# VHH binders against MCM-like protein MJ0961, part 11

Target 1, 362 residues: MCM-like protein MJ0961, of Methanocaldococcus jannaschii (q58371r317to678)
Amino acid sequence: RNEELIETLNELGRKKNIIDILSNYLISQIKGYELVKKAIFLQQIKGAFKFLPDGTPLRRDSHILLITDPGIGKSTMLRRIARLFPQNAYASVTTATGGGLTAIVTREATEIGDGWVVKPGVFVRANEGTACIDELTVDKNVMKYILEAMESQTIHVNKGGINVKLPARCAVLAACNPKRGRFDRNLTVIEQIDIPAPLLSRFDLIFPLMDKPNRKSDEEIAEHILNTHIETATKDYKILGAIDIDGITVDEKLLKYYIIYARSCAYIEENQDLYLGEFDETKLIMPYLTDKAKKMIKKYYLEMRKLGEGDNPIPITARQLEAIIRIAEMHAKARLSDKVEDVDAEVAISIIDDCLKQVAYD

## First folded at step 5 (VHH)

Design A17 (framework vhh_enristomig)
Fold by ESMFold2-Fast, scan of step 5:
Order: C-alpha cells, then sequence, then structure tokens
Structure A17 (fold): chain B 362 residues (1-362), chain A 123 residues (1-123)
C-alpha cells in the first residue's frame, strides 16, 4: 500500500547533503547550530540494532546534553523534538513533580492493582523514542534518579498491588544552564558543568551553546521564516512549512516517515498512525564499518587518547570509541546505506571532536 | 465525603501505652497505603509509620520497636499501638491516606487527612 511512499523515501536518501537539509528542516525555527541540529537528527535515526548471543539488545541510543546561556532557545529545540513522535516526551525538572520524569501511582477506578493506576513519566512514555529533559541541573537529587533510569532502561513499579517492570529504553536529549546561570569565558567549559561524572559520562555529545554576537539577526531571520509560512497558508493554500528537494516536496509528514524508515524500515500505516510492525532484523538497515571508515575512526581515537594523557579533565575511554561508531552508523542509516563509509566517519569525528575540544581539551 | 477520624489519644505516664484508631469512610480503604504522622508543638509534621495495601509496614527510626501499625480492612480502620511512651512522643497524631507516589524518588502526597488526636506524655 505504501510502495510509492517507500520509493520516494529511497530517492530522498540518494540526494546530496540530504542529512544537512533534513536536519536543518527538523529545527528550522532556530538559525545556525548546524552541528547541533545534525546531532539531534542523527539521535532520532538511532544506531544499528546489535544483539548479544542471547538476544539482548546493545545500546543504540546516543544521549545529548545542551549547556546553554539563557535565551538560546534550548526549550524550543527540546519541545520541537518532543512533538516529533508520540514516543517522544518532554519534561522540565523545574516544573515537573518527580513523577513527571519517571512514573507515578495514583488512585483511579480500574482493574489494575487495588485501585491504583501507573501513570508513566517521560522515561516510560519515551520508550523507543527520545526523552527531552529540560533544566537538568536545577535539582541535584533528581539527577541521581535520571542516571539510574538511563542505566537500568526499566522502571520497576512495586506499589499498591502493582508489580511490573516498565521499559524505558530511550535516547535522552537534555538541556541545562552553566553552574552560575551563564558561561564565564575566562573559565573552562568543564568547570562550569554542575553534573556528577557518572551522569556526565552517559552523554555521548555535550554542546556548550554560548550567547552569539548575531543573536538579533537570528531572531530577525526566524521572524521572517514564520511570517513567510503565515502568508503562504493564508494566501495560496500551499503546504505550510514544506521545502523542495530536487522536485520532491518534503513536509512534516514526509520528514517523519523518512526518520522512521531510516530507523527501522518499519511499515507506515497510511491515514492511521505510524506503525512499527513486528521486529524483523532482515528489514533493518544495519550498517557495517568499511576498512576506510575503521581506519579513520581508529586514528582519531588514538590521537584523542594521546591528548587525554596527563592533566586533562575527561578521560578518553572505549566509551568515546563506541560513541563515534554509533554516530557513524546513524549517519550511514540516515543515508539509507548498509555501509559506514569514510564520509560517515568524517561526520561522526567532526561532531565528537567539536564536543571534546570545546568541553575537555583546549 | 471522604473522612478520616482519629481517636484513642489522651494523657499517659512515661513508659505507658496507648492505642490510636483511625476510622475511614468515603473511599475504598483497602486500596490505599495509609500513614500515621505527628506534630509536636513548635516542630514540623513528621512521618511515624506507613502500612501499604499489601500489609507491608515501615517505621520512623525513633519509634521502631515501640510502635506497631496495623489495619482492619473489614472495619475500614487503621491502628497504631504505642508502647514505652516517652516525653518526646507528645504530639497531635494524624491519619493520612496516600493518593500519589513517585516511583524513583519515593515522594508521596496525601490528599486525605484526619483532624488529629492529641497524645500527651507527662514528664
Amino acid sequence: as target 1 above (362 residues)
Amino acid sequence: EVQLLESGGGEVQPGGSLRLSCAASGFTFSSYAISWYRQAPGKQREWVSTIDSGGSTNYAESVKGRFTISRDNAKNTLYLQMSSLRAEDTAVYYCAAETYYDILTGYSEYDYWGQGTLVTVKP
């Protein structure tokens, strides 16, 4: 039923710079931050499914932390991603009770337990999607529970006659401000991150977003784009927010279909909802490292290990190597490729390098 | 229409015993975890003990081994058996039904509260 749609998605995957174009379209309301947008887009694509011999899935999600000066638009980015799919969810630590992040048990008229109902928080609602956690550092006690949820990938409810394990296998897109509310440019970025090392180490990508000299021009460009969409909707009845890629009209719906397709080649249920059919590994894009990509990643990892010797604040471990591999695989999947080529490794290295050099190594 | 009504308080000598009762109406008592709280003059309200719907019990360290919480679901009644009472146990004792529980933080909220019953342990 969806043969024409699948053909269109495959054609999009062959276009030059498709990932750059789609990642900018995903968060079009914010000008600039091209690497951040690309990283967030790749996070939505997720890594390759890898399994232990016993069938246990390995982590395919990359976690992203945005550390921003006030006014950068971090909440706008997080809410945009949270609204992208039903599986995505948003919570602010500042305004959410603890149950908004994890799970709560409340009394309802129901057959579940002895009158108690489990209401899933962001981690459970975001299972197989993205949990968008705003204001991460405003409550230090909450950070310990977020770390536990990220580590266990399950929430165990044992309350009110209910005894169930809820899956919470999600990517985390988190945002916070520096320790003193704003970046001090005379201090290293790492000195200004108020996050315990165990939690900080769970984030594959850490982006410090400082106030830009051209902030007003960014606001003016955003305003212009919004006004253009309003005029298009009211005057011409054209598809609001659509872009053209070499004769293919890409709107919000097609962008969502592309991401789901790149992620799992799942069946898309037309005029109903997005449907993830029964898991079938033969239909997944499971890219493998080519020799060129392997050599590039290995060379970069060894160079970073050398830079990590001595007095540097973040140790370079196998976790960074795994992060590079995951991101390279995400990029290959985003191109609808079953091979991780040198171009995929270059992009993954550039993203990781930007993060590590801004945060850990000057 | 939800009501919790405490009884059994009074004056007692140090080392004495009292049994507090909390009669519940207007909700399905057996489905709720129910707690005893107390508030001494000039102090914040403090948790004393909880019994959940499954019968599991917890106690504040200061009362462990001296107080016993129990429930009678057929009578919709919660009990607190207090023994070896001390001057520091002097407080108004409140019955509260848990209506909200956060799984990871252990944070609870109680929307149903009684009026309290005064326990005075004379020095």
Scores: ipSAE 0.011, ipTM 0.376, lowest interface PAE 9.5, mean pLDDT 78

Design A18 (framework vhh_enristomig)
Fold by ESMFold2-Fast, scan of step 5:
Structure A18 (fold): chain B 362 residues (1-362), chain A 120 residues (1-120)
Amino acid sequence: as target 1 above (362 residues)
Amino acid sequence: EVQLLESGGGEVQPGGSLRLSCAASGFTFSSYAISWYRQAPGKQREWVSTIDSGGSTNYAESVKGRFTISRDNAKNTLYLQMSSLRAEDTAVYYCATYYDILTGYEYDYWGQGTLVTVKP
């Protein structure tokens, strides 16, 4: 059983365009936006486990920001990812508080009497998963908590006699609208993003999704959004229809197994429908950068560093280099490779370059 | 332009002390872990000590209890206080930061180094 499943997953990983096919299947509720779907899919795969010589862990997660015109389906994308795994979580800034995102300390009745109790917020609940943060720009006072969580990857609670550090090592998939609610095509994208530079710079990928005046596309998007909301309203997890990939039937469960396998993770039966076995660090896919991939990434980084010289809204720093490496590693893992080759570097550079040129440069 | 500049090296007798400094510029010093490495003549570069952005320290077993790493974020400066120096501590000491993380353990930015000679 398990052995047959693993062979099927390995066979899928060898299929042509598997990453494009699976990423479109992951968010099949929305038509188009293939690059955005690929980025979100890769975000779920996560980067390699890496440590500095002193044992300091490097960030595995890439953060994605969707800045969209109304009606594009950003909430549908976020809710889809939030429901993908139990570790994932959804929050709207419209209803969320700083404590609701991080942690709340309250005095409550317990089995041993009245005491201070820690209630984990969205970032803590999303540890080792993805935190889907909707309507990011509706409350600027909440943004500081989001930035602090993304920077520290921990939530420190020091209140009511409680002094604990809670892990919050999660990917952030955030969405918002432009400053005036809709994009003005006569203004640059960056002028329309109502997010402070420190928070904006934490996002590896920023996708401006503009509403195009195409009636057929609009009707298709609207129909898929409505169908997704109807399914959501029943409180049932959205079940994707099966697809065929060269004789292999891929359903929701097999898609989830593929993601887990590419992550080199195992899930506990008590918490999930999925189980690939106990966590085994010897089976961990830890892609290493080939010399060719290193050279390509380094060359691109130096070129972008030159373009970023001066007062640019998003400075080119070591963070961008780290982002390119994470995405290249995610792509290699997504094709079940232990090597980051030139093809992985090319895809990562293409994604980053497209985002930077749309938002910050040219 | 990232620059790291080491200073404070020199000649010292066994059992003596020296304080090395590394002046950093061109990056947000307070946000990065920074390390000391050393290279003796004819040998490979070896790690000596690291201090992370939060102030946590780590040391190579050969220098533990004798060397102390510290940082001053306001001055963008890294320090290495060396005591109980031995002949085997003779090396060029380098300051390094992890801008080239392409292989997880590689450093892209190194200083010019400062020579420490322990002479009997």
Scores: ipSAE 0.000, ipTM 0.157, lowest interface PAE 17.4, mean pLDDT 77

Design A19 (framework vhh_enristomig)
Fold by ESMFold2-Fast, scan of step 5:
Structure A19 (fold): chain B 362 residues (1-362), chain A 120 residues (1-120)
Amino acid sequence: as target 1 above (362 residues)
Amino acid sequence: EVQLLESGGGEVQPGGSLRLSCAASGFTFSSYAISWYRQAPGKQREWVSTIDSGGSTNYAESVKGRFTISRDNAKNTLYLQMSSLRAEDTAVYYCATYWDILTGSEYDYWGQGTLVTVKP
C-alpha cells in the first residue's frame, strides 16, 4: 500500500499549480495572503541537506518573520503550523523563559536517589521541525536566546555533571506587531520593526501584513478572542475539509504525507500514523542548481550588491545569496524535482525581492 | 478544567489607581509563568506584564514604573497594581498562562477579561 501512496504523491506533484493549491490548503482558515502561505509551505519543505567538506551540516531552514497589524490572524497561522507535526512547537515570548526555549537542568528525586535531569526546551523539541515564536518583540532579554539558538543550531548543556550538545536544527516562524501596535503608513516599515540587526538578519523573509481599511467592531473583536480561548481549551486541533485536485481527494493526512515525502525528514519513524515505510537517506531529494538557475541567481545577487553599496537600509551579504538558494531548493523539492531550474530561481527571486522592497523602501 | 477569572476593573479618573486580580484553578499555579494582557477597542491584544514561577518580572515599556505585577501562590492569585493611569490604559485586561513545553503541554489559557475605563 506504500507503493500506491508514493505513486499518488508523485502524481500529485505533477499537477499544475500544486504548490499554490497545497499552500492555500495548509492555511485555509485565513483568506488571502497567498505569498505568505507559499513561503510558510516552502519553509516546511526545507532546503537541500548539505554538508561542508569537514562533515558539518549547513543550515537548510529558512526563517520567516510576520510583522502584522491587529486582526490579521498571525496567531492562527502560527498555531496551525505548530500543530502540523509533533516535532513542531509553539511558544509566546510573553511567557517563555530562556530555559523554556533552550533547555533546563533540574534535580529530581527518584526511588534510587536524586539526580540531574535535562528538560528540552522549544528549540530542541522543534528539531527537524518548525518553532513558532509568537510576540517576538515583547521582551528583548529573551531575544538573545532566540538569536543564539538560530545561530548555533545546537543547545549546549553543561551543568549537574551533564555535558551534552542537543540538536536544534529547526525553522523559526516568528510573529510580532509594529512598535506602536499597528503600522503607521507615513513611516517606513523598517522604522517600525523593534528588532536588533543581528536577529533581524537571520530571517530570510520578512512579511509586513497591514490590515484592511474595514475594521471589526469592538464586540466582534472581543467575541473572537473569547471564542479562540474556548476552542484552545477544549480541542487539540481542527481538521481541514478535503479538496479535489484533478480527481485526487486531498485531506489533512495526504497533505502531511506530501510534505514528509518532499522533505525527506525524521518524521517517518516518529509518526507511525504517517509512516511511509523504510526511508533510504541516500535517496533524499537533494536538488542541485542548473547552469540557468545559477546564472539567474548570480545576476540578481550582483544587482542587489550594487544597490547595497549606496545609502541603503539593508546590507547585502552572502546571507542574501544563501537565502535565495534555500528558497529555490525548497521550491524544486516542493514540485518533487532533483533540479533547481529557472522557474525555481524566478520564484525565489520574486519572493525575496518583494520582501526587500516592502521592508527597505515601502 | 483550567480556569482564569479576572476582577477589579472599573471606572477611574486620570492619575488614579486600580488593583486587578486573577483567580486561577485547575493547574499547579506556582509552577507556571502568568501574564497580563490588554485589548483596547479596534486594536490587537497587547502584552502588559509577566511574572514567572521564580518571581522574576517583565513589563511592557508603556507601563514600566507605573504597574506592578505580583503573585500569591498560597491563594492561586495573580495581581496587577496599576498607578498613574492614563486615557490610553483604557482596555479589557486579560489574565493568561502558557503551559511550558517542559511539562509536555503546548496550550495557552485565557480569562474572560475585566474592563478598565480611564475617563479624561
Scores: ipSAE 0.000, ipTM 0.105, lowest interface PAE 23.2, mean pLDDT 76

Design A2 (framework vhh_enristomig)
Fold by ESMFold2-Fast, scan of step 5:
Structure A2 (fold): chain B 362 residues (1-362), chain A 120 residues (1-120)
Amino acid sequence: as target 1 above (362 residues)
Amino acid sequence: EVQLLESGGGEVQPGGSLRLSCAASGFTFSSYAISWYRQAPGKQREWVSTIDSGGSTNYAESVKGRFTISRDNAKNTLYLQMSSLRAEDTAVYYCATEYYDILTGYSDYWGQGTLVTVKP
């Protein structure tokens, strides 16, 4: 029994600004980009596990696209997330193939002499985790494979006596540069994104990260680097890389436990047995959307639809509503709540609104 | 365009050795599992050996301990080192890769083959 660990995780979840603190710790290698870090952290928590009346699972994963100027650290962010859990995977489109992304079927010796075997690709290996796709726009043929994998959420194999559906239900964290390698401030953001509309529409969040040379930002980055060197010179080496949150020492291991605990909703008493030894996501009690949160999300969605009637480049559809709900659920889970409340809706709306203003709606 | 080109075949006496090569082009060689197959006159193709992208190998029971598959990702080349050759190893040897993907379904790529003849 992990009673002491559970008590520590529950106490941690009650701390002020816990989501902001943990999301910055998750990607501490990059200074700034707090909203991006929060979105990526929430992506790891995942939305509520839901099914249609016919038993078809609804998408609980939010897909994130980072479109960045060089030097921002997009590849650093992707590799950090790929290393977070064994379920996560990294691929660069510069080296990716269709089979490498989905599945390869080859022959090997079996009881009957030889037979077909399936070698899982990136999306299958990233099942229930995050697929980190770097250099998204370097090969348009590979983008079609990525779109179909994101749509299907399963890879069906029917060859050589093998008839199996491999689950590929994962979040996608993708990164690329603008069309010309860096942003041109005289052009709209959407003109600089070389991604077909069907694929672009699959991303709940699109973050255009522009490198703006300013003295204050450069000074903050310099201070971060210097403080890291000062800290490592004076800190007890047995706890290097750990942070303190009101007397609780949080290291890599505790951060990972917190994410799993939040993701599985194990903080809800009825889910604890599933977390500790019997894991069946279909039986999990998920946070539910409160009337206050529902009203807030609906109001914002209707306001955005009305704004979209004014010749905007991206139409507002039910997909944006679903994206807001997923992110609100992620935030509620991240603060260890059994309810999606107004605070969760506010954060989800803030993240979506920031993305829409930067990409689609000036 | 995906191309596989085998070489290294020829005549050899029983108990002899040969090394086959397969030069690959038109795809990301290092990302694919690649296999050797063979076809004896008048018989169906049989699988011989596979090496995956990570370097793990598998062999048909008839060649295990006698044949060694290897790859050089820097040269985009697959090898089959054959030793202790027997008359029943006489066949055309093919380099092949096969995969399933969502867009194209099942796809396979085959070389033109290289003939190995084991004669006293």
Scores: ipSAE 0.000, ipTM 0.219, lowest interface PAE 17.1, mean pLDDT 79

Design A20 (framework vhh_enristomig)
Fold by ESMFold2-Fast, scan of step 5:
Structure A20 (fold): chain B 362 residues (1-362), chain A 121 residues (1-121)
Amino acid sequence: as target 1 above (362 residues)
Amino acid sequence: EVQLLESGGGEVQPGGSLRLSCAASGFTFSSYAISWYRQAPGKQREWVSTIDSGGSTNYAESVKGRFTISRDNAKNTLYLQMSSLRAEDTAVYYCAKEYYDILTGSEFDYWGQGTLVTVKP
């Protein structure tokens, strides 16, 4: 039962390039964007549980913003992640209200008379998961609710005798188009992002995804979609969409188990039949920074502080340092290690560096 | 500027029917839940019914089975169909857009001027 499954998961974690393979498998319907897929995969693994000396919990989730040309498949990526776990949720700002994202308080008849009722919104329903927020920039009034949910990680309702704090500790995977609907390659990326600085600064990773007309890549994408459709139509009873990793067949369910296992959370998900047992704190993967990883991260941070000196649109602060540490810990967890080593620091630095240079320093 | 304007009130005999209307302007009507409240002279304001953006309805126990709330998003209009009216239904009826702002903890209530319903034998 659990023992055989755990042995398989541990074996997968020892395979070469396992994170690259699994992250591409997670979002297999989109070709390319390997760095983006890796970041989204690591976001699902989540960071380590950490507390300040006074007991204040540190943020373990990294927030990702995709700012993309039409047709790239941002909605496909968001819906894929929203469907991954029951705790994940999808919302489009085009149809969402502030209350729909946070909490709605309405009058309803109850068994004891008429009263106020609280209905949890997307952020509350996505607690301990990922909130996938599409079309982020279409309503500036709604963006205020998103910012507050990301900052507080709780939604407080104090209305009509109701006084409750609803947890909203989730990762945010958000997407939008540039100000004019499509990137203008003659303008800087930051000039084309219609997001207030306080909200923009909450995203650890910002990926500008531009439409690159490449006939060969388009043909490969089309071929993949068509072949998947044909396989479905032929009634092939073999596991569709499964991949083989050195003799181990990885399907959707095993991918989900791997992510749960890497989080070191054993919990029951009745709706998905995902069960590894009761939560056991002794089995929690608690990554710690090795001296080499610490030196690499510190050196990169100090160099970026020097490059960012002056009036840059994204100031380099302790927030970016914390983001690098979170991503490095996520990478270590994703390979089932309690040590953050050179490879983890290098990957985290590569991801952060790519984002900062494309958005802040071009 | 958000505006709500009620109409359709008047005098009716017990057991009779009336249809109230609320014309809304200054906001995207189809996106919000809208409520009916009533206030009899000398009494506190009482919730009557709510219809959400998706068309789901809720009613106070005192009017359940007798009143029907509905909306016409194309006309930005809210309705309350009242049947089997009783003397106790005599009140000023208000259309209300109630919104609890999670950011500030403040509620933004927009009320109409009301329409008087009098049930007299």
Scores: ipSAE 0.012, ipTM 0.487, lowest interface PAE 8.5, mean pLDDT 80

Design A3 (framework vhh_enristomig)
Fold by ESMFold2-Fast, scan of step 5:
Structure A3 (fold): chain B 362 residues (1-362), chain A 120 residues (1-120)
Amino acid sequence: as target 1 above (362 residues)
Amino acid sequence: EVQLLESGGGEVQPGGSLRLSCAASGFTFSSYAISWYRQAPGKQREWVSTIDSGGSTNYAESVKGRFTISRDNAKNTLYLQMSSLRAEDTAVYYCATEYYDILTGYEDYWGQGTLVTVKP
């Protein structure tokens, strides 16, 4: 029953470490990288709905960039998320075109004869979901389409007598390798990311995933990469088994229900395929910042501003403050709370701090 | 704005020593990793050594134990102390840094180079 399902989801949300448990379950094919998995899980939960006085929607999505040494399993993470919901989509920049990412208008045969047909691209198909963009840096000409889609959150089509705006309000989970194919630990991280500032600045979270230095031989390193590749290929299509959380059996279906419920989805039906409901404010989780959370976020922001005094490759601006607030809201929603408390702020700060110090401050 | 100027090159006999300097300006020198590269006649440019903002150093295998990279942040100057020089070390030596410019993204800044010739 719907009421029983909602009761189960509410009970699950009260369990200790539920966000850590569910984020590891979401991407169980990859061992470790717990902070990255948590960030990706929170990205699926999305921020609060906010509008300007004129009705213009504000960005609720957090964009994540994974920049990694070969063999880490970034493609496995992207494909897992792309398969999570029907509204999620995957594309590789190696094969994608600008129109394939946005939309194309072509002359094609239809049941009513030859006419102009709009074919939605990746960003339009990923509306209200996540667009997983692999090999981001391989073609700089394609980057302009990605930037414009992220900025506008709409794709405007004005061709062949068609004049429409297609919604593309999606999170972007992107991945690439460093400028020279592998990180050089003797150089600053930011100097090894071959992405123009306007596009790089759209990512709330940038995770440099380095293969940790070890004293193993080149042969052992090569063997590890090969084994990771074999395991990754095998696990890309693995069906997730159920886990037990204090007497509650959580399978793939219940995980998906939990995510959409935490998003403040209005409609859930037991024994049906997942439905992403209509906007219903009576069922929305609209978290607000508590005084403790505000104080904690403000203190951290001011400390980071002081550390960033003088010239820095990534300036600390209001954008970082907005990113912290978005992630804190996602965390509160993920534990099914209408309040952003100190624990939510602490998690958001830890995620942002890790990214900023690894990328902006050596 | 970013400027790199090498000096200290010249002619030496095999087994000799030279110290190269690179004067940097137009950026916060102390915050960036700076590298030495060289280009021998008819060959591609090759990496020689890097020193990061924290003072950690790395060397190409061919120069390890013979060359020493160092920096003076107060003077915005990079050094390369070369010893036990060989004919194969004959090259134009460049200092270089990768700088992230907000308007243009990544920019590689190179000096004009300084010629080192090892002759009997």
Scores: ipSAE 0.000, ipTM 0.106, lowest interface PAE 20.7, mean pLDDT 76

Design A4 (framework vhh_enristomig)
Fold by ESMFold2-Fast, scan of step 5:
Structure A4 (fold): chain B 362 residues (1-362), chain A 121 residues (1-121)
Amino acid sequence: as target 1 above (362 residues)
Amino acid sequence: EVQLLESGGGEVQPGGSLRLSCAASGFTFSSYAISWYRQAPGKQREWVSTIDSGGSTNYAESVKGRFTISRDNAKNTLYLQMSSLRAEDTAVYYCATEYYDILTGSEYDYWGQGTLVTVKP
């Protein structure tokens, strides 16, 4: 049945609007925010593996910050992603300590006697996954540990005979409220973000999510719920939470397999619980930029550099160019392609452009 | 000026109980893990128990089930409730705040002067 599953995944990847459909299914609990859902979905797909000549891995993960009005469902989104895979993790800065996020070094009884032990924190446990960090701005002292983990991608411990580097190469999906608890539409978004520049600059994407009542969206949600109850009242049994994509039934498990497959083009037959398993470079999708995609990305980057000349809250640097490339590669991988084409560049540019114009140029 | 001051030591019969206290000053008590150590005459210093800033507790195997560590952040005080005491528990008991700062890679420690516990047959 492994060959049938792989063929089904390949067939899904060929479907029109597959990324939009799957990203909305991934976070179906929240209506709207299609661009945000797409960005979060692409974050789970991860960028291409790249290494420096000395073997040091380059950052393949995009970090996302959601700055939201109360009641938007930021915690629901974060907990959904944290539950997606065993390697993903959730933490609230309200209750977290610096050690709880990175590593706790403490004394304990061990099987070989009393000694210093290292307990991996959220970032280490989320290695190769996603760390979902809620209430990011409630404690400035804790934010220093988050910045250190994001910058170094490793947690170093040298205590009591322990000398270890713990990998913490994970995507960060963080959320917070504006400085005054709710957005003031008379102020710029950047004025309402209470995050030091070094930490803020680590986020590739910053999405301000404002509470905008939408009657049409509310009616669509109501109709969907009602239709679900009507369908479940039929004599035919439907799989709870499943969707149909041109005759293919996609449930939670198939969604997870699709993401794993898109990340690495592989899954292990023995790993039926959806763990990532052993890394195999020969099975990775290694997307490369086509000439059209290169030209589109370069043109947009140069235009943003010109717009950014002068006093701007977020300077446009090589970091934004790298972010666009990562997202374009994620999009190509998400449609199971080893080529980054104009469609991938267009999506990446659209996501980055939306963020920059709301945060830096609104 | 960090100060830790232990009290509550004394003589007790085997199977008896004692409660040790450690009064802390000169630092933000609630933010740090605090430990109990002991040193018996002619022996190496031994870790006994730790309680972290969140209230999670850890115990040396030799005292597990017999000792209970607790803290009162409002009083800046650490406690060790000792029960079912044995002759081998005879030692000077020390309160200590030890931590490793991951951001700087530095080790910090502060120790009290100790309080003597004697378990006499």
Scores: ipSAE 0.190, ipTM 0.602, lowest interface PAE 4.1, mean pLDDT 81

Design A5 (framework vhh_enristomig)
Fold by ESMFold2-Fast, scan of step 5:
Structure A5 (fold): chain B 362 residues (1-362), chain A 121 residues (1-121)
Amino acid sequence: as target 1 above (362 residues)
Amino acid sequence: EVQLLESGGGEVQPGGSLRLSCAASGFTFSSYAISWYRQAPGKQREWVSTIDSGGSTNYAESVKGRFTISRDNAKNTLYLQMSSLRAEDTAVYYCATEYYDILSGTYEDYWGQGTLVTVKP
């Protein structure tokens, strides 16, 4: 009964540059930052499923940190993702508490009398989605709750006669400013990140977004803000407009269906018979690396490992290899493929390489 | 290269206790769930216990209340504290984790060499 929709989604997955087009459409409110938008889009697609022997799902989420100069639009990006699905959530560390991030247990009057109630926090509400955490570095005491949620993927509540484990398996999209409020180009990026090593190491991708020292760009941004403010004052708010992709009209609803479909790990082949294009929610498929993709990722990892030993002490570990593989799998899923091909490896490597080169400065 | 090395096995009398250790190397230990399995003579391997990256634990019904799994991320070491041991607990005990192997392009199960626990009367 949803066959026509599935056929449309499969056709979209075969379009040239579909991931670039959809990722730019997802965060169309921000000009530029195409690589960051692609990484955030891939984060929404999620990695491959894997389960422990006891049936517990392994973490498939990639965590992204945006460390930005003021005015770049980090909050706009985070709020856009938080509003994408009901299971996504937004919090600012400026106003958040440990309980607000995890869970609060309170005694309240109810229809059935007084009782203890559990109010889910941001990480629990973001289960199977994305938790968007703004102003990450503003309160060091809150960081311990963020690290615990990212590590355990569960929140334990043991208070008021309640003893439960709440699932918190979510991607984290976090943002902050450098230690001094903006980047100092005479210092390394890593010196300006005010995050303890255990928490920082949980982020697969770290994007330093530096403002350009360019008066023309500042004038353009200021003029855009003023014009947008004037237009908003005189016009009703409008939902994100549709785009045309080779005869297919893609609106926000179809974009959301595409992400969910790609995320499900449903089996999709380019030459699949359209009359057999059934969606099977029980069919979990892990994308597999092709020989070309394996060689490409292995070569890059070994080259980065050697670079860390020689001239620049870049801390390259198995974690970076895992990150490349997760992102390559996300890219393959985003184009609705169960094969991780050289194109997927190239994109994953380019994203990781860009992050590493921007963070590593000697 | 992923390696798991168990130790602490031996002979013990019924009702006794043993502490098994598993030293891990070649992967980011703190990021992975790690399990204990055992294999008695002539039987298939059976799951005993798992501890996830956040410290949450789960146990097979046959060992619940008698065994305690724990981890030390600073030492890259997994532990199994065994108490009230029974003849039926006699087995080779294996430490196991799933690691993403770039050569296979899939998650692979990595197993230690095993450590023998014998509960003798």
Scores: ipSAE 0.000, ipTM 0.173, lowest interface PAE 17.6, mean pLDDT 76

